# VH-VL binders against o27280: the designs that were tried, part 439

Target 1, 266 residues: o27280
Amino acid sequence: MDSMNVPEVLEIKRIVEESESVKTFIFSWDFRREVRPGQFVMVWDFRDEKPMSVSLIDPVRSEIGISIRRVGEFTDRVHGLSEGDLLGIRGPYGRGFELMGRDILLVGGGIGMAPLAALADEATARGMRVDALVAARTADELLFLDRLEAAGVNISTCTDDGSCGFKGFAHERLLTLEENHDMAAVCGPEPMMFQVMRILDERDVPAQLSLERYMKCAVGICGQCCLDDTGFRVCAEGPVFWSQELSRVREFGRYRRDPAGRRVPW
Key: E = the ipSAE of ESMFold2; O = the ipSAE of OpenDDE; V2 = 0.75 times the mean of E and O plus 0.25 times the DockQ between their complexes.

## First folded at step 18 (VH-VL)

Design Bf4 (framework fv_bamlanivimab; at its last look DockQ between E and O 0.92; V2 from the best seeds 0.86)
Fold by ESMFold2, look of step 18:
Structure Bf4 (fold): chain C 266 residues (1-266), chain A 119 residues (1-119), chain B 107 residues (1-107)
Amino acid sequence: as target 1 above (266 residues)
Amino acid sequence: QVQLVQSGAEVKKPGSSVKVSCKASGGTFRSYGISWVRQAPGQGLEWMGRIIPRTGRANYAQKFQGRVTITADKSTSTAYMELSSLRSEDTAVYYCARDDQYEGNFDPWGQGTAVTVSS
Amino acid sequence: DIQMTQSPSSLSASVGDRVTITCRASQSISSYLSWYQQKPGKAPKLLIYAASSLQSGVPSRFSGSGSGTDFTLTITSLQPEDFATYYCQQSDDTPRTFGQGTKVEIK
């Protein structure tokens, strides 16, 4: 047969409870299909299919982890599954993060920390110094802190309600952090990423940002993930973009599109 | 730096129940689990069950299903294990241990709580 | 349930000896294996996790190896404080299970 992007049905090996709303599902994975931090997979529950970030990449054990936030009907169904249950996975897709230099800053909001946790593991394995700014609405929604700490990552936290760390937004906390990084990687709510990108650009820190858009095919054919003004396809040319690429994208940080293609505010 | 401190030794009659506490100091549970492991005199280690305090989800070894209840209070950083319908073979030291959800290792352990079931 | 079998059940050794303890799982557990040291009247202490990773604060004379079903804990130069019982533990599946222990005694 030709190269068909059909989901492979995999058994859930382990479920990690990251928070009340986020679980990481761990699967055995054949790393002949290489996976890089920042790439995504399409998760199929036999009714619907959604893009999800890879948060754990462990070639030694032949495992990947997919972190999923409960936000609607599809993710509610997936969160109801148990170890031993089946999911379809196709991928990986997209362009992942590129590491450079010796010092990296990670800025993650909510579930956006998922791909950054995978990147942190790779960066520390390369001997880089890693600083992470982890943001959430509340302390109970801060993700991957134990994992990052165990890896030797220098963690700063912020919460909207002040229940842990700095009270306020990620970009406000960023202004108080060290300014001498060789690069940054950013993932989270798009308004947060826009504000963070502006600060990093002002500091001349090369930044890569991971975007979310509606996807159907995930291989660049259907056009559902295209960005206004550029024609960039998030599933093909992204989801990780350099800040300089995004500076040309008028919609970034301004609005999003729902599944019907309608503009909606962030 | 995190330390687990357990409640004191107990002597119980057959048919009663016991509830052991396990308090974290020097930190909170965050995303770690708390597992309970017992050791009968002169015997090895036996896993009983685990709770994830952040979510309240608990699971139990089949041997203890229906007799053990594990709970947690995030606000006090304290986990509890209650074992009911006690019998003499439940005489053991009961340990709590912080459980890494990814690796499944136990570190640190509480100091242990001796429970003696005697008529 | 995954059964963990340790060997030997006990051994006698002198300070300075190289000591080897083995642990066999009834099915593959990948590298989801930990080693603990327990002294009388004390809680177990984590030595090795992920089959071969040394826990912080544990002397480098302790090492672990293996994957799949066969695992080894090695003490390269036994010290007086190392006389204890050692347990392996798997975390690949529920329930978590331990080996029956290996008592290391003074010769």
Scores: ipSAE 0.804, ipTM 0.908, lowest interface PAE 0.9, mean pLDDT 90
Fold by OpenDDE, look of step 19:
Structure Bf4 (fold): chain C 266 residues (1-266), chain A 119 residues (1-119), chain B 107 residues (1-107)
Amino acid sequence: as target 1 above (266 residues)
Amino acid sequence: QVQLVQSGAEVKKPGSSVKVSCKASGGTFRSYGISWVRQAPGQGLEWMGRIIPRTGRANYAQKFQGRVTITADKSTSTAYMELSSLRSEDTAVYYCARDDQYEGNFDPWGQGTAVTVSS
Amino acid sequence: DIQMTQSPSSLSASVGDRVTITCRASQSISSYLSWYQQKPGKAPKLLIYAASSLQSGVPSRFSGSGSGTDFTLTITSLQPEDFATYYCQQSDDTPRTFGQGTKVEIK
């Protein structure tokens, strides 16, 4: 059995407070196990297990960061942890982002910026020009602006309430931007991603989008994260998909499956 | 570009308290922290503690635990450091600095606030 | 607490000289090490972060190297404005700690 399928108990080295509801937990990582932006890990608090995106990849320091938003009982427990406490981590799993071209556009909403922050680091390290459109409901919910700026990313912000940057949604802000890019990476609320993808398709900009679904096994066996009509497993064929692939997915931007397998509208 | 402007010099009696302010201008705190560092005359730099203004959570060096309180007001983009039970040894220049949560470096720094404790 | 030891405590140099300052940590701090310059009556100024990354606006004559426990700040050609006190600072653990400082004086 591959060691990647057994949770490794790791000590929390540091905790970064990204916002009132988001924390980044930093761990030592053995990079003999490669990890790519867009891949996810299963986080185990010895009671429950949840998939989480990797938001920091630092092979020089042998560290990774996992950003977690407080949304329920599991994440409430995790947010109560301190530096020095332990968590189980297994993975990484799934298909990550691919980088191409010289100019890349990142479009992220809320916690969706987590994998994009890691991608931004890789892209800038490769000498690419990175533009990022960062969206949130309010200014206080905008994530990773400091990291992105430090990495040399050109940032544009938008907030629902107009408390920072453009007042409105990400796709509305995108319509005001005329510049085209070699590729785009998108992650956030699915309705946002749906609208953004349509705009990018109209502009003939190759786009990759990271989906979020309920995952149980993370190894493509249980089928809990299967997408309707295609049979795509988000944990195996995703979570990163090309726009052409998602165009075949009927449920994209419309509904998802809950833990009981019922359709839940967005 | 973000700048930090601190309150003016203070002269205090032993046993009293001092509260120094640090206002961020030219920007917001975002997700950065604010650290407080002091420097006694002719001495080196000593870290006292840090606050994350966005969340209001603070941590302190053990040496100052129970005697220092760091707070922040997001609406005014101002951080505060209050030191109680002042002693002559607390005579120093007190600096606030923007604290990168990932790297842990300090940039920029406030101009410093001189605090003199004398009977 | 992590102890930071700088060497030397002071040095005399002339304009144009190559200057090297070392900093040793009591335990490994990976690359979580920053260098600061401080002039009399002024606040410290960040020069180097992450052990070797040059802060924006800092002259290229400044460089940092090292990882783990041993670190070095180098000034390739000392300029008149470089006479100051320099500090290293670890950010691997709390409390944050500084070296005792190195005063670079005119020879």
Scores: ipSAE 0.900, ipTM 0.941, lowest interface PAE 0.6, mean pLDDT 95
ESMFold2 (binder alone), look of step 18: mean pLDDT 92; pTM 0.945
OpenDDE, look of step 18: ipSAE 0.892; ipTM 0.937
ESMFold2, look of step 19: ipSAE 0.789; ipTM 0.901
ESMFold2 (binder alone), look of step 19: mean pLDDT 92; pTM 0.946

Design Bf5 (framework fv_bamlanivimab; at its last look DockQ between E and O 0.74; V2 from the best seeds 0.00; counts 0 for: pae E 2.03 > 2)
Fold by OpenDDE, look of step 18:
Structure Bf5 (fold): chain C 266 residues (1-266), chain A 119 residues (1-119), chain B 107 residues (1-107)
Amino acid sequence: as target 1 above (266 residues)
Amino acid sequence: QVQLVQSGAEVKKPGSSVKVSCKASGGTFRSYGISWVRQAPGQGLEWMGRIIPITGRANYAQKFQGRVTITADKSTSTAYMELSSLRSEDTAVYYCARDDQYEGHFDPWGQGTAVTVSS
Amino acid sequence: DIQMTQSPSSLSASVGDRVTITCRASQSISSYLSWYQQKPGKAPKLLIYAASSLQSGVPSRFSGSGSGTDFTLTITSLQPEDFATYYCQQSDDTPRTFGQGTKVEIK
């Protein structure tokens, strides 16, 4: 299939239960269509469509995985699906992560670990040293630890309640880690990313951050995901941005736009 | 290093039920599943079902549907397999094994629990 | 259900021999195939996963190959401790299914 803009109806091959609220749906994928960690696809359940990050890229098995957190009506329906059921997938879209250097730091929070898990696989396959700071509210919400470990990633965990690893937030844990890396990739709650970015900037560590915004078209035409001041479209110029780019975005870490276009604070 | 330790051997009457436990030591289940596999004397391996402890959802082989119940207690890192309406044909060694949701292979395995069903 | 057929059901071999066991799936299972070794009175032990990935701690004389429906376990030079029963297992679909086993006996 040649057009990336037409949803392909794909069968769910497998479903991985990552947590009580997160499932990874695995699909066969034609890798003539390249996909990069950090890119997203539009998932269509034949009623609605939502952007989802790719969390697994397996060229050997010709499979991709999409991790979805149960947060609303659409995701409720998707979570009700079984292996063998169908979904529409179009994409991938957006700018993914760029790997550079030898040592990489991943900082992820909650479902933000989805694209980072895919990035970790690629980085380790390239022979890079990968450190991952995985954050969540509770131990049960930490994602992809087993995958990361299997990939050879050095994992540090952080939980708000201290139920696993460092008690506190990701940026607080990061402050306790003195080692620098050649680059960092960050994805999670925007307030977390904002604080992490500041620390990385102070340490002169190049950082890429994946933003989440309300995206409707995924092709940069509707403007729903447009960032204030810069005009950056998260679906086109992002969702992965360099820290230098985000430094120009006033709303970053402060507020987002809801489906009606209203400012909603974080 | 995770190890799975199962409960001891059981001798049961036909029509009764047996409940075998499988405790993870040296770690937790995390996001892995726990599969149950049995082996009758001199026979091969037979998959019975799987539970994902983190969610509590279980799947069963059709052969055992309605007669087997797999549960897990995350707080104690213990999985359970209960088989009801026991028959002589249920005499077997029952294994629990850590189930990789992505790869689907089983590792590690419990030491096995011998269940004998006899009148 | 996916049926797994192993060949042979049993074989006799000597120490130092090359041993090959075949497993055929009733339908394509990609590379979702694992091999286990089981000794009498013991639980199965994982040898190979993902058709060709050697489990940590398993001797390099063990290897797996294949994709789709046909898979092979090879022991390059049989050792005394390798006399056991071997099982293949598919993890492509539920229910998970095993081959009937191959008993490797001493000649």
Scores: ipSAE 0.868, ipTM 0.924, lowest interface PAE 0.6, mean pLDDT 95
Fold by ESMFold2, look of step 18:
Structure Bf5 (fold): chain C 266 residues (1-266), chain A 119 residues (1-119), chain B 107 residues (1-107)
Amino acid sequence: as target 1 above (266 residues)
Amino acid sequence: QVQLVQSGAEVKKPGSSVKVSCKASGGTFRSYGISWVRQAPGQGLEWMGRIIPITGRANYAQKFQGRVTITADKSTSTAYMELSSLRSEDTAVYYCARDDQYEGHFDPWGQGTAVTVSS
Amino acid sequence: DIQMTQSPSSLSASVGDRVTITCRASQSISSYLSWYQQKPGKAPKLLIYAASSLQSGVPSRFSGSGSGTDFTLTITSLQPEDFATYYCQQSDDTPRTFGQGTKVEIK
């Protein structure tokens, strides 16, 4: 049996080009290591290691997909890889989403749609009705639309520039959507998640939100992923939190931390 | 819901080239591929290549490498397949189809473009 | 290239018959296999993807099975609109390849 704390070197089996800036890397995966939507893995390019969300979970084919946005030196190097190249994968880690009821609302911004795409597959496989609000800056940055449609998800889109769907922010579009959901799952830019959480709380919709923080150990030891005031470790108690847990977190939606732990504005 | 509409039939001389268009309805290209498949009279289906329109990356079957160029214009939601150095055995119906990047199946298909190569 | 071999090349059947078409890959393709129906003068139509998943709008009398190298398309209780040519297609590797087709004719 392999340890989840040591990277396993895996071959890239297929690359799906989701947008000009986002690729999904698909690997063979031994599902004796269970993977749940909302969990993350640490991706190691033999120089550096970063947390990435799992976006595809396929036990039948023994495949896992990890979606990565090109945003810096590490992700530039990973995006330069080809099928057959190697990456190290550690995990999975963290608390995933919990499904309940028959009707779920997904609200995703940008790459935040990655874990929600995995959740959508799980929810539709259970026979749930799934509505998704997919947000981005522009139409070209809307992710997973065809995949969600093929899964039977009812999609609403919004873009900051209005190039596709509703022109505006996700929370503004949410105000115009029906209020008939048993739960919601939210992932995206933290300011968006804060605004969406407020609306869902007012509507008494149980909501789970997935947070991103800097991670080093991924098992809760180093303290780099802690939230202010509560001591919650995103890698151990999260990354998925209930909205009521986050209502007591002062930093949520207000600021972020750099790798050195310094507060920086959103 | 996506519909693929192809350009009309063409008659070409040996040695010339043909460029077939495939317009996707419903706005901006999404993350799917556009594959090209041909069918000679009375024969089966033959995959030629694929483009991912949002990135412009194309792949070709070895048989057509060097003779086929597949491109896409995001502003018009149109993909193109150009086949050069035509010969009589290139007489076929040429289809475009949406290519699911995860599964690799084709749905929907364009209506087809008949290309006849004769002198 | 992965070669796809269909059997039979043609068959004759009556309305109401059970029809079975097989497709064999030259190497394992997991479940990356789809089935298409094509009528004369028309584009192919997707019936089955992922070896066994029924495409939306396709009648439940169509079913697919298999994994690895051996796959089967079954039509239970053949209908008049089912007389057509059927193709399998693998998508495990590039180039995508099709079987040679199976023509289902009225007896």
Scores: ipSAE 0.630, ipTM 0.830, lowest interface PAE 2.0, mean pLDDT 89
ESMFold2 (binder alone), look of step 18: mean pLDDT 92; pTM 0.946

Design Bf6 (framework fv_bamlanivimab; at its last look DockQ between E and O 0.87; V2 from the best seeds 0.81)
Fold by ESMFold2, look of step 18:
Structure Bf6 (fold): chain C 266 residues (1-266), chain A 119 residues (1-119), chain B 107 residues (1-107)
Amino acid sequence: as target 1 above (266 residues)
Amino acid sequence: QVQLVQSGAEVKKPGSSVKVSCKASGGTFRSYGISWVRQAPGQGLEWMGRIIPITGRARYAQKFQGRVTITADKSTSTAYMELSSLRSEDTAVYYCARDDQYEGHFDPWGQGTAVTVSS
Amino acid sequence: DIQMTQSPSSLSASVGDRVTITCRASQSISSYLSWYQQKPGKAPKLLIYAASSLQSGVPSRFSGSGSGTDFTLTITSLQPEDFATYYCQQSDDTPRTFGQGTKVEIK
């Protein structure tokens, strides 16, 4: 029972409205529990518990931010909360991103920009040059642009409908960008990440990609977050993986699993 | 580089209303807010309220609740502040400013719109 | 509402002087504090945010410090263009509130 974690009940200190569908919930946090970019937390609304990405890590103010996209009943309920309301948070869990070199490329699609925004803050604080490719379906869904700009990040955008920046997919925009970075960090829809990984591999750019899978325990015991053919547990050995680790994963980019664990196409 | 350009000076009678515009140029609306701050002649700065243009959600200082309406039109990148039931003490310069949702500071500011309420 | 009290309300100084302006919040605001400079007939200009972060393009002779309830703006070597009114502003809670201002005048 030594590894049994219970959620800490925390007050929502501030809500940032990132888009029509995304809010960032900011909490006071005791950083004796270290949090690193790419790790996740389990958010409990006193009924259900879901994994969510940490998007803001501020040890100076003792604050963390958790960005949540409205996609279903749980997230609808959380989006209905106000400053002063309570949520349970347990974690952090998982392996975060590792920074290397002096030049990093971030490639994020939709809510996948959340952990990358936290990473951008850490990278710029270290004096790294940060380029970010921010992708969405439409201009109104591009996330964290103002925050990234304030941090000194060089931003490129793409939208499926062309309403902002390059018209097309993230991997298509990537082909038109500078090819020399010391590393890349990628998070977003898995089909996008697969295409981006292929390009980065051809360019010999070391890449770390953050996966999402269904989770139950978040501490590596239940097996619900395992990747086919490898036995890697997303909650323990990930959610951040190197591209070389993912090259051995048959399901990556090819299919997903529904809440019942069944294989379904993307 | 975002610039905020406001509508011109207004002279109004007591009991009427004024609507001031604030157009963002050199960029489009993003996730930041647009706040309105006024300054009476020789006085300090007073926050009136703000809107988050991408969601259309506005918040108001209690003092102005019921008299101020802040709106935004994303298609024209323009925010509006309407103040009703004007009194002589509403004579002021009205500023719009970009409002950082995380930090809450104001940068940039519009050039200001002088509103004079006089019989 | 969080009240912000600046001290002094005005001061006279010479070019080259070190100037210190303080701002006190009626409750803790962490580091959610900004400083602005305003010259007559002009909009305010952001100098410092997050209590101590210098805004881009602002000379390094300006600095901010403090957290919680007590904050300080310091100008280490006053220049002719620094004669203005200075305001602090909290952003920890709604409504956003400003200090009453500190007018820095030529001695």
Scores: ipSAE 0.707, ipTM 0.848, lowest interface PAE 1.3, mean pLDDT 89
Fold by OpenDDE, look of step 18:
Structure Bf6 (fold): chain C 266 residues (1-266), chain A 119 residues (1-119), chain B 107 residues (1-107)
Amino acid sequence: as target 1 above (266 residues)
Amino acid sequence: QVQLVQSGAEVKKPGSSVKVSCKASGGTFRSYGISWVRQAPGQGLEWMGRIIPITGRARYAQKFQGRVTITADKSTSTAYMELSSLRSEDTAVYYCARDDQYEGHFDPWGQGTAVTVSS
Amino acid sequence: DIQMTQSPSSLSASVGDRVTITCRASQSISSYLSWYQQKPGKAPKLLIYAASSLQSGVPSRFSGSGSGTDFTLTITSLQPEDFATYYCQQSDDTPRTFGQGTKVEIK
């Protein structure tokens, strides 16, 4: 078995078009290399490399899926690929989600639903009751609704423009929901996650949140994804953090650092 | 519960074109695809192509490449299949079906549209 | 293209019989195999997906098995309404392809 730190060149088996800007690339995967929802892989297009969340984990078919949103030059190139084309994949890396209890709440925004979709599959397979609050700017940007529904997930949608479901933000919708869960998993825009975390904390619902930061090495060496004050490396100690851990991170919900190390406000 | 309702039967001359519609009722396409499958009289099922309405991108079977055009209108939740340069061999029932992008199975199916090509 | 070969092309059976239809793929398609039932003048109806998953609303007398290249549709006890043509379909690759069909007729 090859080292997890060496990219394995894999053929794109299938491409799922999730939205206008999001595609899921499916690969054969050797599950002797365990992968958990919430973990990420480094995707190499032979020119550049970027971290991407695993959105599908299928041990039965020996496949994984990686959902990629088109946002820049790298993702533009990747989105131009076809089935049968090759990509380099190394990993998985980072700490994934941990499932607890019987009832789980998923709160996702935009592409943040990618790791949560994988988590939903695992949770439902375990017989857990899964509620998902899926948020996006518009109806067309809501992701994985059909997959979630097929998995038996109870879905609530939220859109900024009200084009689907609750009109408003995820945390606002969450406030209208009184039911508590045994745990929550959250992934999306950091301002959303920050507000959602606060609500969940007030309700004493254990919560895990997946952070997004610029990650270069993925192995905790380069420090590019280091969080201020705590020294947490998103690629090593994360990207999934417990709310208690994030409560110690001052920058959470406020700013991130760009590739140049500059503070970039949310 | 999504249902697919297709346009009515067509009788066409050789060399002409036919455009069949498939409207989703009781829901939207969401992230599903719409596949078109035809069945000649007394024959089996033949996949023609698929469109992902949310993106508008279509893929076709090589046999029909250049002669079939599949389109979709998200605003009306309607998919279309246009087949040009019709031949007698194109006489068949044409089905649209919801196409699961992950699993690849077809469900539900439209009721079918009979297309007869005769001089 | 992936070729799907069903067997038999036709069979005669009686009500209550156990019926088995096989489908072979020209290459491995994992579990990306679906079974459909079609009655005369009607659209195909999904019975089984993912090789062995029973579609909602389909009677439990229908079952699917197999993986890789060889698949089987089984009807444990044939009912009068089960006389129809059955098709397998692979969804592992594009183009999607169907078996040639198996007509189940009354004996």
Scores: ipSAE 0.883, ipTM 0.933, lowest interface PAE 0.6, mean pLDDT 95
ESMFold2 (binder alone), look of step 18: mean pLDDT 92; pTM 0.946

